# VHH binders against Abasic site processing protein HMCES (HMCES), part 118

Target 1, 269 residues: Abasic site processing protein HMCES (HMCES), of Homo sapiens (Human) (q96fz2)
Amino acid sequence: CGRTSCHLPRDVLTRACAYQDRRGQQRLPEWRDPDKYCPSYNKSPQSNSPVLLSRLHFEKDADSSERIIAPMRWGLVPSWFKESDPSKLQFNTTNCRSDTVMEKRSFKVPLGKGRRCVVLADGFYEWQRCQGTNQRQPYFIYFPQIKTEKSGSIGAADSPENWEKVWDNWRLLTMAGIFDCWEPPEGGDVLYSYTIITVDSCKGLSDIHHRMPAILDGEEAVSKWLDFGEVSTQEALKLIHPTENITFHAVSSVVNNSRNNTPECLAPV
Key: E = the ipSAE of ESMFold2; O = the ipSAE of OpenDDE; V2 = 0.75 times the mean of E and O plus 0.25 times the DockQ between their complexes.

## First folded at step 13 (VHH)

Design mx4 (from B5 with Y104F; framework vhh_8pnl_2; at its last look DockQ between E and O 0.43; V2 from the best seeds 0.00; counts 0 for: pae O 8.0 > 2, grease 24.9 > 24.2)
Fold by ESMFold2, look of step 13:
Structure mx4 (fold): chain B 269 residues (1-269), chain A 117 residues (1-117)
Amino acid sequence: as target 1 above (269 residues)
Amino acid sequence: QGQLVESGGGLVQPGGSLRLSCADAGFDFSHYDMAWYRQAPGKERELVARITYGGYTNYADFVKGRFTISRDNAKSTLYLQMNSLKPEDTAMYYCAAGLEYEDFDYWGQGTRVTVSA
């Protein structure tokens, strides 16, 4: 997973993240650093994207079931990293494999601190290698969406008002991530950064690509992954597996260029 | 579009040089770690050199300073400068790209390098 769409205006995104705490109270996540949110149809590694994490990471004695939403850098920078420039990392941290996560210090250490997050997106892109050609077919991959009179269809939106209806009740993709906090040695703000956990693809996606992000399907999975105060690392890792509850459609090659940030990136072809 | 394509392979005498290139027209790999692998017939594919998106490089021990990996992110192109070539360097050379710790999801079809007297 190396490309996502996360384009919703902040207020719409926040409403899409409505949740219930452990007492059953309906809540919206509280933003940290909202000015760092950079919506785009075409997010790449090293850019910022919003993630959910437990309030307990920020406030002593907080209810660990309460959620914060914050933009973080895609590409985990370990807290122990000693250089001044994250590009000097000796390995890529955009994704981390679930089958070796406990063998890699860069992921094991923050995971042991309970630094679990949920990476938010409209969906993600993946490129299918077509055998017998040098062409790859990009796909936009996302949760199945519940159709209502309000929801519309991606392919049917011909105006700004109709486009808004497509996204009004969009179910955001919720991917399991690990984050860390790095203090630059030469000073400056603490850098929050994340990696997306990957798993083998489900049968539905196996013809597109052999790996997929670990998707947390439903509020129980999301709550357990986030709640490091009540859910151990060992129990949380049981949530990490492929899911068949996923859909996709082919998109044009416009998305190939990471500088393209238009609805055409995810439009069906 | 959508495939890493290697070039620059060929037949060369021992002690000679070749420069391999790898690019994917219309796709930007600047966020990816990239690598060169090689495979002789009947042998396992082996890492030759890798370079992170930020320019950190690693080489297999058999390279012994003879090869240099580099990249041009503005052109989305990976290079391997191969000097002092030996017959044991004969293999198919593959370009690879990935976003996971030392794992590569995207591969080219390879370019053949033959070193013979």
Scores: ipSAE 0.610, ipTM 0.813, lowest interface PAE 1.5, mean pLDDT 89
Fold by OpenDDE, look of step 13:
Structure mx4 (fold): chain B 269 residues (1-269), chain A 117 residues (1-117)
Amino acid sequence: as target 1 above (269 residues)
Amino acid sequence: QGQLVESGGGLVQPGGSLRLSCADAGFDFSHYDMAWYRQAPGKERELVARITYGGYTNYADFVKGRFTISRDNAKSTLYLQMNSLKPEDTAMYYCAAGLEYEDFDYWGQGTRVTVSA
């Protein structure tokens, strides 16, 4: 996964992340660094995206079932990194393969510290290799959405009003991530950054791409992944597997340019 | 749809130098990992060099410091400076771009490099 969409307004995004804590109380996640949230139809590595993480990461003795939402940098920067520029990392940290997560220090260490997060997106993009051509067809991949009586395809929102309705009720894609905290050697603010765990693609997606994000499907999976206080690493890793509960449609080549940040990026062609 | 286009290939004597370029005016490569591959006649395509979107570089063992991969994001151009060329370097050289370091999505048509006395 190298491209996502996360364009919802902050308030809509927050509402979409409503959850029940372990006491059964309905809650909204509290924001950290809300000003770093930059909505976009076209998110690439090194950009900031909102993730969910346990409040226990920030507050001692907090209820580990409580959630915080925070924009983090896509591309995990390990805490041990000694260079002043995160771009000088010698290995790709955009994704973490599920099968080797425990073999790589950069991911194993933060995971062992319970630094699990849920990466939020409208969906993600993948490019299908076309046999015999150098052209690749991009696809937008996301959770199936609840068909409201008039909810045609994402592209069928004939009216601005219908478009708003679709996105107001949009089920966000929830991807399993690992984050780390990096302190720049020269001082400054702590950098929070994340990697997306990847797995082999499900059968439905296999023709498009052979790998997919580890999707946490449902509140229980999300809660268990986040709750590092109660759920061990071993138990959490059981949640990491391919899912068939996804849908996709072909999109235009507009998304190929990372500078394009318009609804056309995810519109069906 | 943007197309990666390689250039700079040609005939060179052993010990000579070439600079390959790969450009796509229709694509913003600033967030893409890029690479050079080569394929000699009768051989499999092999990685020559990679450069991440962050500028980190990796080279195949056979390069041994002879080649340098670089990128200009402003120009959306990838380069391969090849020095101390050997007859064994004779191949079609391909430019590749992708969102994942190990998986490239876009490929050029290639530029031919021939090293011969």
Scores: ipSAE 0.014, ipTM 0.327, lowest interface PAE 8.0, mean pLDDT 88
ESMFold2 (binder alone), look of step 13: mean pLDDT 81; pTM 0.829

Design mx6 (from B5 with H31Q; framework vhh_8pnl_2; at its last look DockQ between E and O 0.70; V2 from the best seeds 0.00; counts 0 for: pae E 2.4 > 2)
Fold by ESMFold2, look of step 13:
Structure mx6 (fold): chain B 269 residues (1-269), chain A 117 residues (1-117)
Amino acid sequence: as target 1 above (269 residues)
Amino acid sequence: QGQLVESGGGLVQPGGSLRLSCADAGFDFSQYDMAWYRQAPGKERELVARITYGGYTNYADFVKGRFTISRDNAKSTLYLQMNSLKPEDTAMYYCAAGLEYEDYDYWGQGTRVTVSA
C-alpha cells in the first residue's frame, strides 16, 4: 500500500470517526495539530495523513479507550535514527510486513511501547500488472458503502450538494499502523510518523496485487488495536489478517501522478 | 509486458562494461526502494544491488566494487553501471521496486547480459 485518498474536510472526517468509549458514551476524537491536516485525493509516502491513537499516549491519567486524531508522516522514522534528514533512512518504512514485524527493530520497539495507530483513508489505490499491455490498471479499493435514497455514487460528486450525498456517510477505511516519535538531532519539534502493516491479499484482491494493508473491520477491532492500556501486543496482533469485506473499481491513470489532487483520481472508469 | 522496463543488456567481452536502465512510463517510483536482481540459467534469482528512495546503497559480495547502482528520482529511472565484467556475470537482469525492506512488489521482464570472449 503506497497511495491513499483522504480528502474529507476536517469536520466531516471527525464526524466519520465517531466512536464509543469503554463506558459506552458516544464521542468524537480530539484533534492534535489540526492545522497540519492536508486533505487530498492522492496521498503518497512522506506526506501527512490523519491517524487515530489512544489519548493515553498524550495524557498520563487518560482513559486508554479515548481517541486522539492527529496528522502523522507516512514512513516511520525510528526514535533511534541519527541523521537530520529522514530520507537518509537505510530502509523503506512505508509498509511493515505482519509476518516479520517482531523481527525488525524499527517496528518491534515502538510496537512494544504500545505505539499502535489506526491509519485513516477514504480508501487506497493499487496498480494491477496487465500481461497484454505495458500499462498498469489502477484501482481504488475501499470498504463496501451503504447506499440510501440520500446517498449518491462516487461519480456523482460534481457539486457541494452531490458531494455531501456521497461523502457525509462514507465509511472510512481503517488500517492497522505502528507509529514512532523521533527527536531531530539538531532540535525542533518531535516528528510523529507511521507505517502501515501489510498482509497477504485476500482472494478478492489477489488478481490486483499480492499484498494488502491490514484492515481493522469494525469498532471492536479498532478499539482493541488502539487500546494499548488494556490490550497486549500479543492479543493485538491477532487482529492482523486479510479481510474479504472490501470492494474496488478501476480508476483513471490520472492518479499515477501524485501531484494530481482531483476527484477524478478515484472516479470509476 | 512488464510494469518496469529494463534496457541496456547485450553481449560484451570479459573486462568490458555495460549500463543497464530501468523505467516505468507514467508511474512515479520515487518513493520506492529499488533493486537489481539477476538469474543465471538453472540458478536461483539473486540480489545484485539495492538503493533506497533516499539513496542508501547496498551490494552483493560478488560485486566487489565493479558495479554501481544509481537512481534519478526526477526521471523515475534506475541504473546499474557494470564494469570489469566476467563470464560469471552472464544472466538475465531484473529491475524491482518495493515499499518494504528487501520485499519487492513490482518486477520487470528482464534484460539479458552475456559476457563471453
Scores: ipSAE 0.503, ipTM 0.781, lowest interface PAE 2.4, mean pLDDT 89
Fold by OpenDDE, look of step 13:
Structure mx6 (fold): chain B 269 residues (1-269), chain A 117 residues (1-117)
Amino acid sequence: as target 1 above (269 residues)
Amino acid sequence: QGQLVESGGGLVQPGGSLRLSCADAGFDFSQYDMAWYRQAPGKERELVARITYGGYTNYADFVKGRFTISRDNAKSTLYLQMNSLKPEDTAMYYCAAGLEYEDYDYWGQGTRVTVSA
C-alpha cells in the first residue's frame, strides 16, 4: 500500500471512529495533535494520517480499551535511529510484511512494546498492470458500504447533499499498523510514525495487486489489536491475514499525481 | 502509474561502459525505493543496486564500485551507470520500484546488456 484516501472532516472522522469501551460505554476517541490532521483524497508515504491507538500509551494506568486518535507520519522511524533526517533510513518502512515482522528489529521492537495502531483511511489505491499497454489502471479499494435505499455507487451521488450523506455514514478502512516514537538527536518534538502491515492479497484483489494491507475487519479485531494491555503480541498477530471483505472500483489517472487532492481521485470511471 | 521502461542496454566490449535508464512519466518515483536487478541466462534474478526514496544506496558485492545507481525524481528516471564492464555482467537488466524492502511491486520489461570481445 502506497496511497490512501483520508479526506473526511475531523468531526466526521471522529464520529466514524465511535466505539464501545470494555465497560460497554459508547465513546469517541480523543484527539492528540488535531492540527496535524490534513484531510486528503490522496495520501502518500511521509505524510501524516490519523491512527487509533490505546490511551495507555499516553497515560499511566489508563484503560487500555480507550482509544486515542492521532496523526502520525506514514513511514516508521525506529526509536534507535541516530541520524537527524528520517529519510536516511536504509530501508523503506512504509509497509511491514507480516511474515517477517518478527525478524526485523525496526518492527519487532516497537511491536514488543505494544505499539500497535489502527491506520484509518477511506480506502487505499492500487495500480493494476495492463497487459500490452504502458498504462496501469488505478483502483480504489475499500470496505463494502451499507447500501442506503438511495446510495448508488459512490459516483452516483448526483447531489452535494447525497455526497455528504454517503460520507457521513462511511465505514472507514481499518488497517493494522505498528508505530514508534523517535526523538530527534538534535532535539525537538517526538516524532510518531507508523508502518502498515501487509499480507498477500485475497483472491478478489489478486488480479489487481499481489499484496494488500492487513485489514482489521470489525470492532472486535480493532479492539484486540489496539489493546496491548490485555492482548499479547502473539494473539494480536493472529488477526493479521488477508480478507475478502473488500470492494473496489476503477478510478481515473488523476490519483497518479500525489499532488492531486480532489474527489476525482476516488470517483469511479 | 505507468510502466517502467528500461533503456540503454546494448553490446559493449570488456572494460566498456553503459548507462541504463528506467523511466515512467506517470510514476511518482519520489516515494518509492528503486532497484536494478539482472538475470543472466540460466541464472536467478539478482539484485545489482538499490536506492531508497531518501537516496541511500546499496550495491551487490560483485559491483565493487563499478556501478552507480542514481535517480532524478523530477524526470521520474532511474539510472545505472556501469563502468568497467565484464563478460560476467551479461544479463537482462530490470528496473524495479517498491515500498517494501526486498519486495518490489513494479518491474520493467528489461534491457539487455551484452559484454563481449
Scores: ipSAE 0.632, ipTM 0.837, lowest interface PAE 0.9, mean pLDDT 91
ESMFold2 (binder alone), look of step 13: mean pLDDT 81; pTM 0.825

Design mx7 (from B5 with H31N; framework vhh_8pnl_2; at its last look DockQ between E and O 0.69; V2 from the best seeds 0.00; counts 0 for: grease 24.4 > 24.2)
Fold by ESMFold2, look of step 13:
Structure mx7 (fold): chain B 269 residues (1-269), chain A 117 residues (1-117)
Amino acid sequence: as target 1 above (269 residues)
Amino acid sequence: QGQLVESGGGLVQPGGSLRLSCADAGFDFSNYDMAWYRQAPGKERELVARITYGGYTNYADFVKGRFTISRDNAKSTLYLQMNSLKPEDTAMYYCAAGLEYEDYDYWGQGTRVTVSA
């Protein structure tokens, strides 16, 4: 997974992340660094995207079921990295294979510290090879959405009111991630960065691509992944598997160029 | 195979040079780690050179300073400059791209390099 859409205004995104804490109280996640949130229909590695993580990472004795939302850099920079420039990493950390996560120091170390996060997106893009051509067909892939009588369909842009209602109730894609905190050797702000865990594609996506992000389907899975105070690494890793609860549609090649940030990137074709 | 397109292969004399290119139509690979692999007839596919998204490079021992991997992220193109070519370099050369170290999701169909007198 190397391209996502996460385009909602901050207040809409925050409301879409409403959750219940351990006591059953409805809450919104508390923002850290909200000014680093850069909404776009076309997010690529090295950009910042919002993730959820436990409040216990920031506050001693906090309720580990309470959630923080923060923009983090896509492409994990390990806490042990010694060079001054993250581009000097000798390997790519955009994704992390689930079957080898405990074999790679870059992922094993932060995972052992409970540095689990949920990466948020409208959905992700993937490219399918088309037979008989050198072109690939991009798809936008996302959770199935609830349709109403007033909404024509997901991805239809019949009018501004219909489009707003689709996104106002959009179920965000929730992907399992690992994050780390890197202190640059020259000083400056601590860099928070994440990787997206990947798994083999479910049957429904296997014709598009052989890998998919590890999707956390439902509040129980999201809560267990985030709650490093109550859920061990071993138990959390049981949440990492393919899901068939996913849908997709073909999109224009406009999305191929990562500079294009328009609704056309995810519009059905 | 089929998602990345290699070019620049051909017939060359020993001691000659070739420049291989690898691109995909309009797709931005600037955030991918990329690599060149080769496969000679009857042999296993082997890494030739790799380059990270940030420009860190690594070469197989048999290259011995003769090849240079490079990339142009503005053009989303990967290159392999091959100098001082030997008959042993005769192989099909493949481009690969991925978002995790040593794990490449995307492969080209290859370009043939033949080194003979």
Scores: ipSAE 0.557, ipTM 0.798, lowest interface PAE 1.9, mean pLDDT 88
Fold by OpenDDE, look of step 13:
Structure mx7 (fold): chain B 269 residues (1-269), chain A 117 residues (1-117)
Amino acid sequence: as target 1 above (269 residues)
Amino acid sequence: QGQLVESGGGLVQPGGSLRLSCADAGFDFSNYDMAWYRQAPGKERELVARITYGGYTNYADFVKGRFTISRDNAKSTLYLQMNSLKPEDTAMYYCAAGLEYEDYDYWGQGTRVTVSA
């Protein structure tokens, strides 16, 4: 995964992340650094995206089932990194392969510390190679959405009002991530950054791309992944597998340019 | 929306030089790691050089300082300057882009390099 959409307004995004804690109480995640949230139809690595993580990471003795939402840098910067510039990493940390997650110190160490997060997105983009042509077709990939009586495909929103309704009830894609905290050697603010765990693609997506994000499908999966206080690393890793519960549609080449941030990026062609 | 397209291959004498290019004008690879691979007849594809999005470079042992990988993000172009070419460097050279370490998602069709007296 190298491109996502996360364009919802902060309030809508927050509501979409409503959850029940262990006591069954309905809650909204509390924001950390809300000003760092930059909505975009076209999110690339090194940009900030909102992730969910356990409150226990920030507050001692907190209920580990409580969730915080925080923008983090896409591309994990390991805590041990000694250079002043994260771009000087010797390896790409945009994604983390599920099969080698425990073999790589950069991912194993933070994972062992319970630094699991859920990366939020409207969906992600992948490019299919067209056989016989030098062209690639981009696809927007996301959870199936509940068909409201009037809502055909995302593209069928005939009116601005209908468009707003679609996104107000949008089921966010929830991807499994690992985050780390990095203190710059020269001082400054602690950098929170994440990697997306990837798996082999499901059968439905295999013709588009051979890899996909590890998607946490459902509240239970999300809760278990986040709750590092109660759920061991071993148990959490059982949640990491391909899912067929994905839909997709072809989009325009507008998304090819990471500078393009318009609804056209995810609109069906 | 373009594919990675390699160019610059050809026939060269031992000790000669070539500059390979890989470009995709239709896709933003600025955040991708890039690499050159090569495949000689009857051999497996092998890494020649890689460059991270941040400009960190790594080379195969056989390169021994003869090749230089570089990138121009503004032009969405990857380069491989090959100096002091040897007959054993004869291969199809492929450009690759990816977001995972040593797992590249996009590949070019390759450009042929032949080093012969």
Scores: ipSAE 0.716, ipTM 0.866, lowest interface PAE 0.8, mean pLDDT 91
ESMFold2 (binder alone), look of step 13: mean pLDDT 81; pTM 0.828

Design mx9 (from B5 with Y32W; framework vhh_8pnl_2; at its last look DockQ between E and O 0.73; V2 from the best seeds 0.00; counts 0 for: pae E 2.01 > 2, grease 26.4 > 24.2)
Fold by OpenDDE, look of step 13:
Structure mx9 (fold): chain B 269 residues (1-269), chain A 117 residues (1-117)
Amino acid sequence: as target 1 above (269 residues)
Amino acid sequence: QGQLVESGGGLVQPGGSLRLSCADAGFDFSHWDMAWYRQAPGKERELVARITYGGYTNYADFVKGRFTISRDNAKSTLYLQMNSLKPEDTAMYYCAAGLEYEDYDYWGQGTRVTVSA
């Protein structure tokens, strides 16, 4: 996964992240650093995206089932990194392979500290190789959405009103991530950054790409992944597997340019 | 994103030089790790050189300072300058792009390098 969409307004995004705590109380996640949230139809690595994480990471003795939402840098910078520039990392940390997560210090250490997060997106993009052509077809991949009586295909929203309705009820893609906290050697603010765990693609996506993000499908999976206070690393890792509960459609080449931030990026062609 | 297309391969004498290019006009390289691999007949594909999105470079042991990997993000082009070529460098050379440790998602079709007297 090298490109995502996360364009919802902050209030809509927050509502879409409504959850029940362990007591069954309906809650909205509290924001940390809301000003760092930059909505975009075209999010690339090294940009900030919103993630969910347990409140226990910030508050001692907090209920670990409570959720915080925070924009973090895409591309994990490990806490032990001593260079002043995160770009000097020797390996790309945009993604983390599930099968080697425990072999890599950069991921194992923060994971062992319970630094699990859920990366939020409208969906992600992947490019299919076209045999015989020099062109790759991009696809937008996302959770199946509940067909409301009026909700034709995402592309058929004939009216601005219908478009708003579609996104007001949009089921966000929830991807398993690992985050870390890095203190710059020269001082400054602590950098929170994340990697997306990847797995082999499901059968439905295999023709598009051989890898996919580890998707946490449903509130239980999301809750267990986040709740590092009650759920061990070993148990959490059982949640990491391919899922067939995904849909996709072809999009235009507009998304190819990371600078393009328009609805055309995810519109069906 | 377009297809990675390698060029610059050919026949060269021992001690000669080649410059390989890998280009994708539709590909944003700015956040991707890039690499050159090679595969000789009857051998496994092996890493030649890699360059991270941040410009960190790493080379295989057999390179020994003879090759230089570089990138031009503005041109969406990856380069491999090969100097002091040896017959053992004869192979198909592939360009690759990736976002994970030691894993590359996209590959070119390759360009053939032949070093022969």
Scores: ipSAE 0.735, ipTM 0.873, lowest interface PAE 0.7, mean pLDDT 91
Fold by ESMFold2, look of step 13:
Structure mx9 (fold): chain B 269 residues (1-269), chain A 117 residues (1-117)
Amino acid sequence: as target 1 above (269 residues)
Amino acid sequence: QGQLVESGGGLVQPGGSLRLSCADAGFDFSHWDMAWYRQAPGKERELVARITYGGYTNYADFVKGRFTISRDNAKSTLYLQMNSLKPEDTAMYYCAAGLEYEDYDYWGQGTRVTVSA
């Protein structure tokens, strides 16, 4: 997973993240650094994207079931990193393999601190090898969306009103992530950064690509992954597996260039 | 596997040099880690050199000092400068790209390098 769409305006994104806390109370996550949110149809590594994490990471006695939403850098910078420039990391930390996560210090250490997050997106892109050409076919991959009488997905929209309704009720993709907090040796603000955990692709995606992000399907999975106060690392890792509850459609090559930030990036072809 | 395209292979005398290139038209690998692997007939693929998106490099023990990996992120192109070539360097050379901790999702079809008198 190296490209996502996360384009919703901040207020729409926040409402899509409505949840119930441990007491059953309906809540919206509280923002940290909201001005760092940069919506785009075409997010790349090293850019900021919003993630969910437990309030307990910020407040000593907070209810660990309460959620914070914050933009973080895609590409985990370990807390022990000693150089001044994150681009000098010895390995790409955009993704983290689930089968070796406990063998890699960059991921094992923050996991031991309960630094689990949920990475938010409209969906992600993946490229399929095309037979008979040198080109790859990009796909936009996302949760199945609730169907309506007029349109249940982005592929059936024939007016701006229909597209507006689709996105107002969009079920955000929720991916399992690990984050860390790095204090630059030269000083400045603490850098929050994340990696997306990956797994072998499900059967439905295996013809597109052999890996997929670890998707947390439903509020129980999301709550357990976030709640490091009540759910141990060992228990949380049981949530990490492929899911078949996913859909996709082919998109144009416009998305190939990471500078292109238009609705065409995810439009069906 | 991927649509990365290698070029620059060929026949070279021992002690000679070659420069391999790898690119994928229209796809932006500037955020990706990249690597060169090689495979002689009947042998397993082995890492030759790797380079992160930020320019950190690592070399297999057998090629350190003779080969130089580099990249041009603006052109999304990977290079391998191969000097002081030996007959044992004869192999198919593949470029690879990935976003996971030393793992590569995309591979080229390879370019042949032959070193013989």
Scores: ipSAE 0.577, ipTM 0.812, lowest interface PAE 2.0, mean pLDDT 89
ESMFold2 (binder alone), look of step 13: mean pLDDT 81; pTM 0.826

